# VHH binders against A disintegrin and metalloproteinase with thrombospondin motifs 9 (ADAMTS9): the designs that were tried, part 4

Target 1, 201 residues: A disintegrin and metalloproteinase with thrombospondin motifs 9 (ADAMTS9), of Homo sapiens (Human) (q9p2n4r1735to1935)
Amino acid sequence: LPQNCKEVKRLKGASEDGEYFLMIRGKLLKIFCAGMHSDHPKEYVTLVHGDSENFSEVYGHRLHNPTECPYNGSRRDDCQCRKDYTAAGFSSFQKIRIDLTSMQIITTDLQFARTSEGHPVPFATAGDCYSAAKCPQGRFSINLYGTGLSLTESARWISQGNYAVSDIKKSPDGTRVVGKCGGYCGKCTPSSGTGLEVRVL
Short names: E, the ipSAE of ESMFold2; O, the ipSAE of OpenDDE; V2, 0.75 times the mean of E and O plus 0.25 times the DockQ between their complexes.

## First folded at step 1 (VHH)

Design b8 (framework vhh_6fv0_2; at its last look DockQ between E and O 0.02; V2 from the best seeds 0.00; counts 0 for: pae E 14.5 > 2, placed apart)
Fold by ESMFold2-Fast, scan of step 1:
Structure b8 (fold): chain B 201 residues (1-201), chain A 122 residues (1-122)
Amino acid sequence: as target 1 above (201 residues)
Amino acid sequence: QVQLQESGGGLVQPGGSLRLSCAASGFTFSSYAMYWVRQAPEKGLEWVSTISDSGGSTYYKDSVKGRFTVSRDNAKNTLYLQMNSLKPEDAAQYYCAKDQYYDSSGYWEDYRGQGTQVTVSS
């Protein structure tokens, strides 16, 4: 019956953070309600496949020679690289925030993200300063399987940077997306015009 | 606004030496790594050397190691390339280039100067 976490508080008298079933767009979905002791609880989707398949990376290695693509584009820790890219980082996600009115993922809400290297990286974002030779190393991974949600067909990414290269693959049902992005400080991020919109399966 | 002005090229005999300079303006020079790149006639652009923002780390193309030395003077906003024991294969137009960061653009075209020509003739 409740349609959002504020209604969970009002209709069920609940005040504890946790998983609740909400009626969203005519379907019963499991939503994590956070901040339930406050007047402004927030809705999050728990990622069933967790942080091993839900991550965002700005790759930190920069080639001394930015005109090459060594090792046939594969990653090696012993590359002829420097590690001075200050925006480098790796964030993995256990839960992602959803705006239930727009049905968009709020990619910059990192409350349930873990940043294991460098700087926090928003959900569904990747980049690098590795090479200008179409050799992207940054990665993101999205796995919404088991959440009851999928990305809409309109979900798309924007590449930023003069040498930006992106290779983004989406499963037919929209539950799985993997991206490789980079290109000498290039990046890819969800389009601000469409956002990262989800639909109930 | 970003400007790079290379100088110091010329005609030299095999085994000779040249010192190239690159005067930089329009950005905080001390915050960016810098590169020397070169282009010989009918060849693509090739990397020669990299120097970190502080000058504490330097890297070189294998064929120039031990012969070329890159350095910088952050107080003067100037990058240098000392070239010793020059070989015919070193003949090229030499360019300095500014490093890029996230959301930056125009590495090879926008921040590369007009270059300085090095000719090695026997």
Scores: ipSAE 0.191, ipTM 0.624, lowest interface PAE 5.2, mean pLDDT 87
Fold by ESMFold2, look of step 2:
Structure b8 (fold): chain B 201 residues (1-201), chain A 122 residues (1-122)
Amino acid sequence: as target 1 above (201 residues)
Amino acid sequence: QVQLQESGGGLVQPGGSLRLSCAASGFTFSSYAMYWVRQAPEKGLEWVSTISDSGGSTYYKDSVKGRFTVSRDNAKNTLYLQMNSLKPEDAAQYYCAKDQYYDSSGYWEDYRGQGTQVTVSS
C-alpha cells in the first residue's frame, strides 16, 4: 500500500484529490491527498468533529480597564470592552496537514481552514490583549477523535508576551486539547522544540 | 489608520530628565492600554512601561521603577513618559505602542510610532 500521496499517484494511477488509505508505521490510516494533479501532493487528515471542535482564536476584545478579570474569567457579551485588537483572528479547521516523515501536524497550513474574521490563526494557537490580571480569553480546541491519530505526550505549549498566561488541558488519550491563552498582550503556540507530534492508534 | 507620533527625545546629561510625548490618532485612544518600548543600538526591543486605558494602573520594568512615570491625557489623546535620573543605559530609541508583542508575530510594527531618540552622555 502507498505510504504517501505521491505513491498513490505512482502506484495506483490516481489523479484526483480525495481520501486514500496509506500504510503508515505499519498501520492503515485514511489520508486526504490534496494537489494530486501537481508534482507535490500534500497529506491531510480530515477532522471527524470538524470546525466546531477544531479552532484557533486570537480574541479581539480588550477590557476598558485591564486590571480586572470580570465574571471570574467568563466571556460575556456585556463586558466593558472594545473590539479593537488588530492582531485578532479566528480560524476553524476541517482538515489539518501532517508531515508523515516526522508525524507532526503542520499548524501553519491553512488550506482547509476558514478564517471567519481578522487574521488567520494557526492550528493549536490562541491569544488576546484582554487583561493584565491573568484572565485569558483566547481559545483553541483540538479534537482528533475518530481520525486514527492522537497527540503524543511530547506536545508542549509556550506562552509569549507581557503578563502572558495559558491554561492548557489535555485528555489522557491525547485526542482532545483545549487551551485558554492571553495576556496584556500574550499568546500560546506549540513549542518549536517539541512540535505537535501525533501517533497512529 | 492608527497613527502614533513620539516627540521629546534629545541629548541629556547623566542624572538629567526628559519628558516624552506620544500623539495618537486614527483610533479611540481612551479604549487602549498604551506601552513604552525602547531599543538600543544592536539590541532587541525592551518593554519599559504600560498604562491602562483609564490611566488607573501603571507598570514598569524593574530597572526604571522610581525614575520613570507613565501617564496619559485621554482628552488630548496623548501618552507621556517622564524620565528622571537618566543613566547611560537608558539611551535608546523610544516607541509608544498600542500592542506589546516584541517580534513580528502579532504584527507589532503596525502598532507603534516611528520613535524618538534619547541620548545620555557625559
Scores: ipSAE 0.000, ipTM 0.133, lowest interface PAE 14.5, mean pLDDT 84
Fold by OpenDDE, look of step 2:
Structure b8 (fold): chain B 201 residues (1-201), chain A 122 residues (1-122)
Amino acid sequence: as target 1 above (201 residues)
Amino acid sequence: QVQLQESGGGLVQPGGSLRLSCAASGFTFSSYAMYWVRQAPEKGLEWVSTISDSGGSTYYKDSVKGRFTVSRDNAKNTLYLQMNSLKPEDAAQYYCAKDQYYDSSGYWEDYRGQGTQVTVSS
């Protein structure tokens, strides 16, 4: 059985993009092969829960007083805030790219992402410039349930920026992750050292 | 110091075309994705388009897809936005901006120029 999309081409003579069953770490996984007409097809994982539970957000509102955390940290989009943060955006994901050699999710590949608002945001990333008072508003959500994959224990996020804060929760089985990130200005992103590593369930 | 300078704006009729340029300096232009944003009167800043560092990937706001084309010349440190089939709702101050990656300064800021005005009127 093929272990990557290039092998699918070689072994089956396939040239069409689509879902294929690949042998990954000793188990059959359904992988979407894109660019099968090219010499360098790419592997993607189709997310069962899609947009509703796989998204990344950079929150765009900024408090005039960066030292406060109003409403006990709850989001209020009708706030009297600055609304001119150009990095703000909301992206949702139908498929995510995976490097089957390193078993890393490539978070910056947005081929099958939909940006419904603002600027595109990478997978598993969130941030804002809301406040310096530990009041994060940016959100990200990952749901790998049904894909046959889960995040490893080594999967880590780093906080970057001024007064950056992150609250990230991972399910015991590693299939679900939600994060709240922000600062003045701050974000959270998968660590470049460990990356967003996944394992086959 | 990061510097961005937009040009090419003007007055056009609906259905007309404009080509915006952005001259970049003060950083390694070819190492960063670039994007265009715009701000219409009494509206907030909105994202228009993004192009990857090499120019291999481009992204667009839904409302401008098929009409606008972003490109870049890394040898000239210049970003472009070809705007065709312009509509009244496209009228705005247009800015080029450097990607939000953390540089050596450790700050997450959106660097943009002074902008260039696009007016669409019959």
Scores: ipSAE 0.010, ipTM 0.302, lowest interface PAE 8.0, mean pLDDT 89
ESMFold2 (binder alone), look of step 2: mean pLDDT 79; pTM 0.796

Design b9 (framework vhh_vobarilizumab_d1)
Fold by ESMFold2-Fast, scan of step 1:
Formats: structure tokens, sequence, C-alpha cells
Structure b9 (fold): chain B 201 residues (1-201), chain A 120 residues (1-120)
């Protein structure tokens, strides 16, 4: 059984982009092979729960005159807010790239992402410039259920920025993670920067 | 080119008053939080007072009731009215502009400072 998309070409004579079964760390996983007509095909994991549960946001609203966290910390679409934060954006993901050698998700590969607002936001990243200390409004969502993969115990996030905080919730099996990140002006990103380590279930 | 230019510092007797000004240019002043920091000889910088774009203010405990921060968005100018000055207020006073007034890491732009000496 092939172990990567290049071996799919060599061992099965396949030349079409699509889903293929690969033997990864002793387990049979379904991997999307892209660029199969080229010398450098790339491996992607199709997200069973799709873009509705796999997204990254830098929240674009800023308060005009904050002295405390408004609405008891709840986000409201009808807030009296400025919409001038230049780094704001929203990206949703149908597939994410995996490096099968390192077993890391490449969070900056947006080939199967859609950016519906503002600037592209990498996978597993969120932030804001809400202008209220310790009041994070940016969100990310990860759902790997059904992919045969989960995040490792070593997967963690760092908060960066002025009075930045992160509220990150991970399921016991590592397949589901939601993050709420930001502050006055802040973000959370995977601790390694762009790589997010996974394991085979 | 972004500039913050402080003025109004000088020598004053204990119990006296001074008004500091900070003239801002090169950015949209009314979108920024503004603050006054000070650094006394041999000490680190400390926040004196801060003001958001909408006018909400904050003060260090040591200056509450004596100092008043204000801004004039039409003139792109920040002010610090200092009353009942004490020898302990002797410092270089810095104007700062940024996204956060709570500590010095939140400020994008800093002025060169203006010296205030309170001495008999």
Amino acid sequence: as target 1 above (201 residues)
Amino acid sequence: EVQLVESGGGLVQPGGSLRLSCAASGFTFDDYAMAWYRQAPGKGRELVAGIYSGGSTSYADSVKGRFTISRDNAKNTLYLQMNSLRPEDTAVYYCAAGSDWYDESGYDYWGQGTLVTVSS
C-alpha cells in the first residue's frame, strides 16, 4: 500500500486528483492527493464536518470607547463598534494540508480554504483588536472527527498581544478544538508557529 | 512621517502647576488611545494617565485628583494639566499613541519627552 501521494502515482499508476487510501503509521487513512499530474503531489485531509466547523477568524470590530468588557463578555453583531481593524478576516476550510513525514498540519496552506471576509487567516488561528482588555472575541474551530486523525497531547497555543488571553477547549480524544482569542489587541497561534502535530487514532 | 512633539515642561516650585502638550501628526489622531508616561532619574518608565479616543480616562494612584488628561481631536493635541506638583513628580514626561494605554508595550508611537523639574 502506498504511503504518500507520490507512491500512489508510482504503485497504482494513478494520475488524477482525488481520494486515495494510504498506509500511514500502520493505519489505512483516506487522503486527498492534489497535483497528481505534477512531480510534487500534495497530501490533504478532507474535513468530514467541513467548513462550518473548521474556520479561523480575526474579529474586525473595535469598541469606540471601552472601559470594561461589554455585554458581559458576549459577542453581539449589533454592537456600537468600529470596523477598521486592517488584519480582520475569516477563512473556512474543506481540506487541510498534512506533511506525512513530520505528521504536522501545515496551517498556512489555504488551497482548500475560502476567505469570505477581509484577509486570509491560517488554520487554528484567531484574534481581535476589540479594545477591551481580557475580552477575547476572535474564534477558531477545528473538527477532525471522521478523518482518522487527532491532535497530539503536545498541541498547544500561545497568546500574543496587549492584554491578550485565550480560552481554548479541546475534546479528550483531541479531534475537536475551539478557541476564543484576543484581548485589547491580540491573537493565539499554534506554539510552533505554523505546524500543528497530529497522530493516527 | 509620524511625529509626537511634547512641550510645556520646565522648572516649577512645589505646589505649582504646569500644562504639558503633545502635538501629533502623520496618523489619524482621533483613532488612537493616548497616554502620558514619565521616567524619573534612575527609575523605569511608569504610566501617569491615559485617554481613549472617546474620552474615557485612567490615572496612576499617585496623581489622581492632581493631574487631568484631555485631548482635542480637532487640533490633534493631547494635554496633561498638572496641579499641586511635588518633588516626586520630577521626571521626563513622554507622550505615547497606540492601541492600548495600559502598559508601554501597547504603544505604537512615542515622543522624545519633556523635562519637568519640581524643586525649591
Scores: ipSAE 0.000, ipTM 0.119, lowest interface PAE 14.1, mean pLDDT 82

Design c1 (framework vhh_7nfr_2)
Fold by ESMFold2-Fast, scan of step 1:
Structure c1 (fold): chain B 201 residues (1-201), chain A 122 residues (1-122)
Amino acid sequence: as target 1 above (201 residues)
Amino acid sequence: QVQLQESGGGLVQPGGSLRLSCAASGFTFSSYAMSWVRQAPGEGREWVSSISGSGGSTYYADSVKGRFTIARDNVKNTLYLLMDSLKSDDTAVYYCAKEGYSSSWYDEFDYWGQGTQVTVSS
């Protein structure tokens, strides 16, 4: 049985990008093989719950006049924006890249991401820059249910910035994570840099 | 240790021009965005303009866009506000403000200058 997309080409003679069953850590998993026409195919995990539950946001709606824009704990998209935080963006994910040797999701591979607003945002990343610190922070959502994979118990995030705050909730089985990250101007990213470790269920 | 000192305010006629300066010390000036914020008599603080640490990005309140220009000199640690076509509504104390990293949840700036008075007559 093939263990990676390169072996799918060698053992099965496959040349088309698509879903293939690979033997990974003793388990048969469905993996999307991309670049099968080349010598360097790449492995991706198709997200069963897709874009609606797999997204990353840097929220850049800085308020023009925060004292005249009442804040009650809700998002203030209805208040005038300075339009001065150019790193703002929203990316949603249909597939995410996996390194089968390290068993890490490569969060910066955006080949199957759609950026619907602003600038691309890596998987499992969120941030903001607000005029008022208690405005809603940026959000990320991860849903690996149905993929045969979950995040390990060691999966953690770091907050960046002197005032940066993160509120991260992980399901007991590690298949679902929701993060709220930011502060005054802040972000959260996986503690292992661009990698996010997964295990086979 | 951090110090911000404004200068260049004064009395001008409507349609006149002024250049405000802010001398900064006690921090790595080029690493922080800087802003001008004004407060008219009896009013709250109004953000006027901001400039990124490198000077590559500038932002303006709609009320001053096209009339004011923000600039910085990172060698001299000085922030500027070039004010053209001044109106009576521009009468205010103008404060130089440093981008903050603060535990205060409501303060986007961690240090402020003493302010410089700009009065546009009649």
Scores: ipSAE 0.005, ipTM 0.140, lowest interface PAE 12.6, mean pLDDT 81

Design c10 (framework vhh_7nfr_2)
Fold by ESMFold2-Fast, scan of step 1:
Structure c10 (fold): chain B 201 residues (1-201), chain A 122 residues (1-122)
Amino acid sequence: as target 1 above (201 residues)
Amino acid sequence: QVQLQESGGGLVQPGGSLRLSCAASGFTFSSYEMSWVRQAPGEGREWVSSISGSGGSTYYADSVKGRFTIARDNVKNTLYLLMDSLKSDDTAVYYCARDWGSGSYYEEFDYWGQGTQVTVSS
């Protein structure tokens, strides 16, 4: 059995992008091989719940008047908010890039991301920019259920920004993570150096 | 073009008072929320206080609430921080910062001043 997309091309003579079964860390997993017409095919994990449960947001509706908008992290339809934050965006993911050697998700590979608002946002990242301190508005959602993979216990996030806070909830089996990130003008991202490490179930 | 210049720092004894000023130029000062941020040696930046463009709303970190007062003069394009009942833990470089702009989403401010040192010791 092949262990990566390059071996799929070599051992099976396959040259078409598509789903292939690979032997990864002693388990048989379904991996999407992209760029199979090149010498450098890339491995991606297809997300069973797709864009409804796998998304990243930088919330760009800056509070116009903090005294008129709640500081408890709740969004309001009647908020006097600005939509002028250039880094704001919403990206959803149907597939995510995996490095099979390090077993890390490459969060900045947006090949199978769809950006429906503003600017592209990396996987497992959220943030905001508004005038209220410690009131996170950005969201991310990760659902690896059905992929044969889960996040390791070492998967952690770092808040960036002096007023930034994060509320990260992870399921016991590591397949589901939701994050709420931000504060005045902040973000949370996977820890630098450890990446977003996964393991086979 | 945008310039923020702090002044008023210095050495003061615990329990003393200082008044910091920030002279702003190169933009319409009254259109921007302004903040004071401090950084002690070897520590991260800590937000201290913010004031709305009109001056109608002010916000303070819990560590300074009741001791510090933020104010602005939109005619003179100047931001102030009035610091009372200073403690040794208030020792830091104090930065004036502009809150609005198209900067990176992991940064709170698009422009910073050069900073002014406040040292609280006997």
Scores: ipSAE 0.000, ipTM 0.149, lowest interface PAE 13.5, mean pLDDT 81

Design c11 (framework vhh_7ubx_2; at its last look DockQ between E and O 0.04; V2 from the best seeds 0.00; counts 0 for: pae E 14.3 > 2, placed apart)
Fold by ESMFold2, look of step 2:
Structure c11 (fold): chain B 201 residues (1-201), chain A 120 residues (1-120)
Amino acid sequence: as target 1 above (201 residues)
Amino acid sequence: QVQLVESGGGLVQPGGSLRLSCAASGFTFSDYAMTWVRQAPGKGPEWIATIYSGGSTMRDDSTKGRFTISRDNAKNTLYLQMTSLKPEDTALYYCAKEWYGSGSDYFDYRGPGTQVTVSS
C-alpha cells in the first residue's frame, strides 16, 4: 500500500483528488489526497465530527474597561465592549493537513476550512484582545475521534502577547482538546517545534 | 508602535542567492512569531515561512526548501535566505508580525516590503 499521496499517484496510476487508504507507520489510514494532477500532492485528514467540533476563534469584542473580568469570565452579547478587534475571526474545519514525514498537523493550511466571520484562523489557535485581567474569551476545539489519529502527549501550546493567558484541556486519549486563550492582546498557538504531533491508533 | 522594515531585495540572476532582512521595533520581538509572505504582480499573497518564538520553523512546500527563515532576537531582525532563485520568485517580499490563515489579510502587522526581481 502507498505511504503518501505521491506514491498513490505513482503506484496506482490515480490522478484524481479523493480519499485513499495509505500505510502509515504500519497501520491503515484514510487520507484525502489533494492536488493529484500536480507533482506535489498534499495529504489531508477528513474530520469525522466535522466543523461543529473543530474550530478556531479570535474573539472580536474588547472591553471598554480592560481591567475587569465581568460575568466571572462568561461571554455575554450585551457586555460593555466594542466589536473592533481587527484580527478577529472564526474558522471551522472539514479537513486538516498532515505532514506524514513528521506526523504533525500543519495548522496554517486552511484549504479545507470555512471562515464564517472575520479573518481566517489557523487550526488549534485562539485569541482575543478583550481584557488584561486574565479573562480569555477566544476558543478553539479539536475532535479527532474516528480519524484513526490522536495527539501525542508532546503536543503543546505557546501563549503570546501582553497579559496573555491560556487554559488548555486535553482528553486522556488525545482525541479531544479545547482551549480558551486571550489577553490584551493575546493568542495561543501550537508549538511547531514539538508541534501538534499525532500518532496512528 | 509596531514598525517592520524590509531590506535586501534587488535584481538577481536565475540560480542566484539573496538574503532579506526585516528590522523590527515597537514590540518585544522575541515574544512573537514572525512570517515572510510574498506577492507577485496580479496575484494574491503567498505565505512562505513562519518562525515561532522558540525558534521552530514551518515552511511552505512551494519553495521546495530553497528558502530558510531565521531570526536574531538580539538584533530584533528576521531573515529570509533564498537560494537557487527562479524567475517565478519575482515578487514583493514582506515580513509580518504573526500569521493567521492564508494570504495577507490575516496579519497583526506587516511591513511595506522589498522587491525581488529574478531575470537573466
Scores: ipSAE 0.000, ipTM 0.138, lowest interface PAE 14.3, mean pLDDT 83
Fold by ESMFold2-Fast, scan of step 1:
Structure c11 (fold): chain B 201 residues (1-201), chain A 120 residues (1-120)
Amino acid sequence: as target 1 above (201 residues)
Amino acid sequence: QVQLVESGGGLVQPGGSLRLSCAASGFTFSDYAMTWVRQAPGKGPEWIATIYSGGSTMRDDSTKGRFTISRDNAKNTLYLQMTSLKPEDTALYYCAKEWYGSGSDYFDYRGPGTQVTVSS
């Protein structure tokens, strides 16, 4: 009946990284314990839908005319745009860090993230620059289905930047969130900063 | 080496006109947004207008009726056509590469400026 990865090590004598069942807020959840050879193991949630539905993007294409939304907002490789935005990046997530005391996802822990383009982008974050006012192109996707967890009703995002907007759609059960963020130049991030609160289903 | 060199400033009477030029070198001019900024004596910098690489513009409402920003990519030159000049337009005018709008550092690079003085 361990409640965290340190108790897995103490009560079960386990020293190997891997999936373990923990009693979290009265529910038995599968948690990945990392760093089990150290005295400070860390808890991660394995995402059933993995990389394809759990990603964060800062869109890298800068329009030559960011006052208009070209191609009806569709993305094209042959756009009339620069592809030199230094903050651009794409990160996908197989596992996300959870703080079991606060019940928050730590969005900046990229231990089990793969950055396939540019710079690492935190979980639940998206943005762009020079994509035109009201034409957000940065994307993020969250899918917690199958983890036993969902986002709380208090989970929300803030939009920052010039003529920046966000279009955030959250499923009624809180397991699925998709976001479009940016515009002229900006980003959206969780309003709680680097923490994103979850609850046990 | 990136260089921006402004010219065309000088002393002009109220109601007069001036055309400012900014010659760019050391980068692919056609790929970047270009901006005109002015700084009056005792005041902070004031943004005037930005022209993007594709030719669209974003302009300050207070001057857009009298000032026109344009560019000639074949000549690597940015222009500011100023009409109906007022004593309040007296300032150092400089051009800048890339304007982000929301940051404390708004520009990658700026030129040394050209002085415009409007007086009788």
Scores: ipSAE 0.115, ipTM 0.544, lowest interface PAE 5.0, mean pLDDT 86
Fold by OpenDDE, look of step 2:
Structure c11 (fold): chain B 201 residues (1-201), chain A 120 residues (1-120)
Amino acid sequence: as target 1 above (201 residues)
Amino acid sequence: QVQLVESGGGLVQPGGSLRLSCAASGFTFSDYAMTWVRQAPGKGPEWIATIYSGGSTMRDDSTKGRFTISRDNAKNTLYLQMTSLKPEDTALYYCAKEWYGSGSDYFDYRGPGTQVTVSS
């Protein structure tokens, strides 16, 4: 059985983009092969839960007084806030790119992402410029359930920016991660040192 | 390695003008949007303006009429022209590189900053 999309081409003579079964770390996984007409096809994982539970957001509202955290930190889109944060955006994901050699998700690949608001946001990333008072509003959500993959224990996020704050929660099985991130201005991203590593279940 | 170095700050009287520069290196400058941010003592960072790789701009309304962001891709330099300066403009001014190319407007690198002080 092929271990990557390039081997799919070699072994099966396939040239069309689509879902293929690959042998990855001793298990059969369904992988979407993109660019099969080229010499360098890429591997993607189709997310079962799709856009609803796989998204990244940079929140666009900013408090007039950055020392405040109103509503006990709960989001209020009807707030009397500044709405001029240009980094704001919302991206959802149907497929995510995976490097099968390193077993890492390539979070910056947005080939199968949809940006419904503002600017594109990488996978597993969130941020805002809402407040300096530990009041994060940006959100990200990861749901790998049904893909045959889960995040490893080594998967970590880093906070970047001024007054950056992150609250990230992982499910015990590593298939679900949700995070709130922000600052003035701040974000959270997967650590570049460790990457967003996954394992086969 | 990405490097940003701001210059042009100093002491100026109210109503005066300054032109800040940001020298960029370690990346393809022309491919990235660039941003100016400032931070006054005891206050959080304040976004000023962003200029995209193609030259289009977004600016904060509080300074929109007085400050102008521009870039020279041939010189790998970002500029901020400030006019009609006020005491409340006193701050450390930073230039920042966007994380993604021209489509992100989310910065990941900034310089050490240049001090602007507006006082009579």
Scores: ipSAE 0.008, ipTM 0.245, lowest interface PAE 10.5, mean pLDDT 89
ESMFold2 (binder alone), look of step 2: mean pLDDT 78; pTM 0.774

Design c12 (framework vhh_6fv0_2)
Fold by ESMFold2-Fast, scan of step 1:
Structure c12 (fold): chain B 201 residues (1-201), chain A 122 residues (1-122)
Amino acid sequence: as target 1 above (201 residues)
Amino acid sequence: QVQLQESGGGLVQPGGSLRLSCAASGFTFSNYDMYWVRQAPEKGLEWVSTISSSGSTIYYKDSVKGRFTVSRDNAKNTLYLQMNSLKPEDAAQYYCARDEGYSYGYDYFDYRGQGTQVTVSS
């Protein structure tokens, strides 16, 4: 049984990108092997719930008065906002890169991400430039259900920025995480930098 | 090579006035919203005021409204803060800062000067 995409190519003679069953940490998991025509195939996890529940956002609206939190932080069409935050963006994910040696999701690998607005945003990242009050508007969503993987109990996020705030909720089984992040140009990212630790269920 | 240089701080009695200046260089000053922020000993960085790139839109921290006036002279690349009716709680290092709204960063400003000290004491 192959343990990574290089072994799929070597042991099975496979040369096509696609889903393969790999033995990972003593469990059989379905992994997408990309770049199989090259010497550097890469491992990706296909997200069963796709881009509707796997996305990252940097919210683009900035309040004219940075000290308020109108409508208790609810987004409104009548927002007294500038729409000039050029770092704003929205990325959704069909597949995410996994490092099988460290068992970390590589959040900056956007090969199977679609950026539908603005700038690309890494997996598990959110931010905004909305308010210096505690009402973050940026959102991220993670749903690993059906992948055979979950985030470890040690998965953590850090808030970055003088007015940064994060509100992050993780399901008990670690397969579902939603975050609200921001502040006045603040963001939240995984505490390990670009990686999120996962375990095999 | 963005540079911001504050001046005009000093010691003043409660109820007194000071005018702070910030000389900007290394960027097109007239294209950026600017901030005044302050930091007192053992306190975090506090936002004081915002002024738009044209000078037409201005916001203040509630505790300084009616006492402080921010202004700018785009021809001289200079930002000002007129501080009247100073209170002991206004004592802080005052910084001018450039708005970060056009880049992704970790704060609402990307550049800050070294600051000018304001002391309010009887």
Scores: ipSAE 0.000, ipTM 0.195, lowest interface PAE 13.9, mean pLDDT 85

Design c13 (framework vhh_8ghr_2)
Fold by ESMFold2-Fast, scan of step 1:
Structure c13 (fold): chain B 201 residues (1-201), chain A 122 residues (1-122)
Amino acid sequence: as target 1 above (201 residues)
Amino acid sequence: EVQLVESGGGLVQPGGSLRLSCAASGFTISSYYDIGWVRRAPGKGEELVARISPSGGSTSYADSVKGRFTISADISKNTAYLQMNSLRVEDTAVYYCARETYSGYDWEFDYWGQGTLVTVSS
C-alpha cells in the first residue's frame, strides 16, 4: 500500500485526483490526493462531518463601548456596534491539508475551504474586535470524527492581543474541538512551531 | 509623516463652551482610521472621552461627557473636532487627539498629538 500521494502515482499509475487508501503509521487511512497531474501531489483529509462542523470565524462587529459585555455575551444583530472590522471573515472546510511527514494539519491551506463572508480565516483560528471585557464572539469548530485521526494531547492554542480571551474545549479523544476567541482585538491560533499535530487512532 | 495637531484649548468659566480641533496630515481621516480624544487630568490616568469612525459614521462617548460633548469630522479639511458644552471644573485636563488602529490584533493609538490644555475655572 502506498504511504503518500506521490507513491499512489508511482505504484498504481494513478494521475487523477481522488480518494485513496494510504498506510499511515501502521493504519489504513482514506486520503484525498490533489494535484495528481503534477510531480507534487498534496494530501488532504476529507471531513466526514463537513463544513457545518469545521469552520473558522473572525467576528466583524465592534462594540461602541468596549468595556461592556451586553446580552450576557450573546450575539445580536442589533448590538450597539460598528461593523467595520476589516479582518472579519468566515471560512468552512470540506477537506484539510495534512503533512504526512510531521503529522500536522496545515491550517493555512484553504484549497477546500469556502469563504462565505469577508476574508479567508485559517483552520482552527478565531478572533474578534468586539469587547475588552471577557466576552469573545469569534468561533472555530473542528470535528475529525470518522477520519481515523485525532489531535494529540499536546495540541495547543495561543491567544494573541492585549485583551485576548480564549475558551477552548477539546473532547477526551481529541476528535472534537470548539473555541471561542476574541477580545479587543484578539485571536487564537494553533501554537507556532508545534502546529496542529494529529495522531492515528 | 503622520501628524496630529490640536488647537482650541484655553481657560473657560464653568458652564461655558470650547471647540477643540485636530488637524491631520500624512493620512486621510475618512479612510480606515478612527480618531479619539483622550484627556489626562493632573494626577490622574488617561480617559478616552470621545471617538469617531468616519468610514462607519459612528461615534462613542465616555459616560462623564455624554450629552455635553460632540465629536465630528470635516473630511474636506481632514480635521476632527470636539465640541465641549456645559463644561465643569472636572473637565480640566490636557486633551490629546489620537489615531486609533487595530493592526497587530491589539487596541492601540499609534499616533498622538502634542495635547492642548483646557482649564475650567472661575
Scores: ipSAE 0.000, ipTM 0.112, lowest interface PAE 17.9, mean pLDDT 83

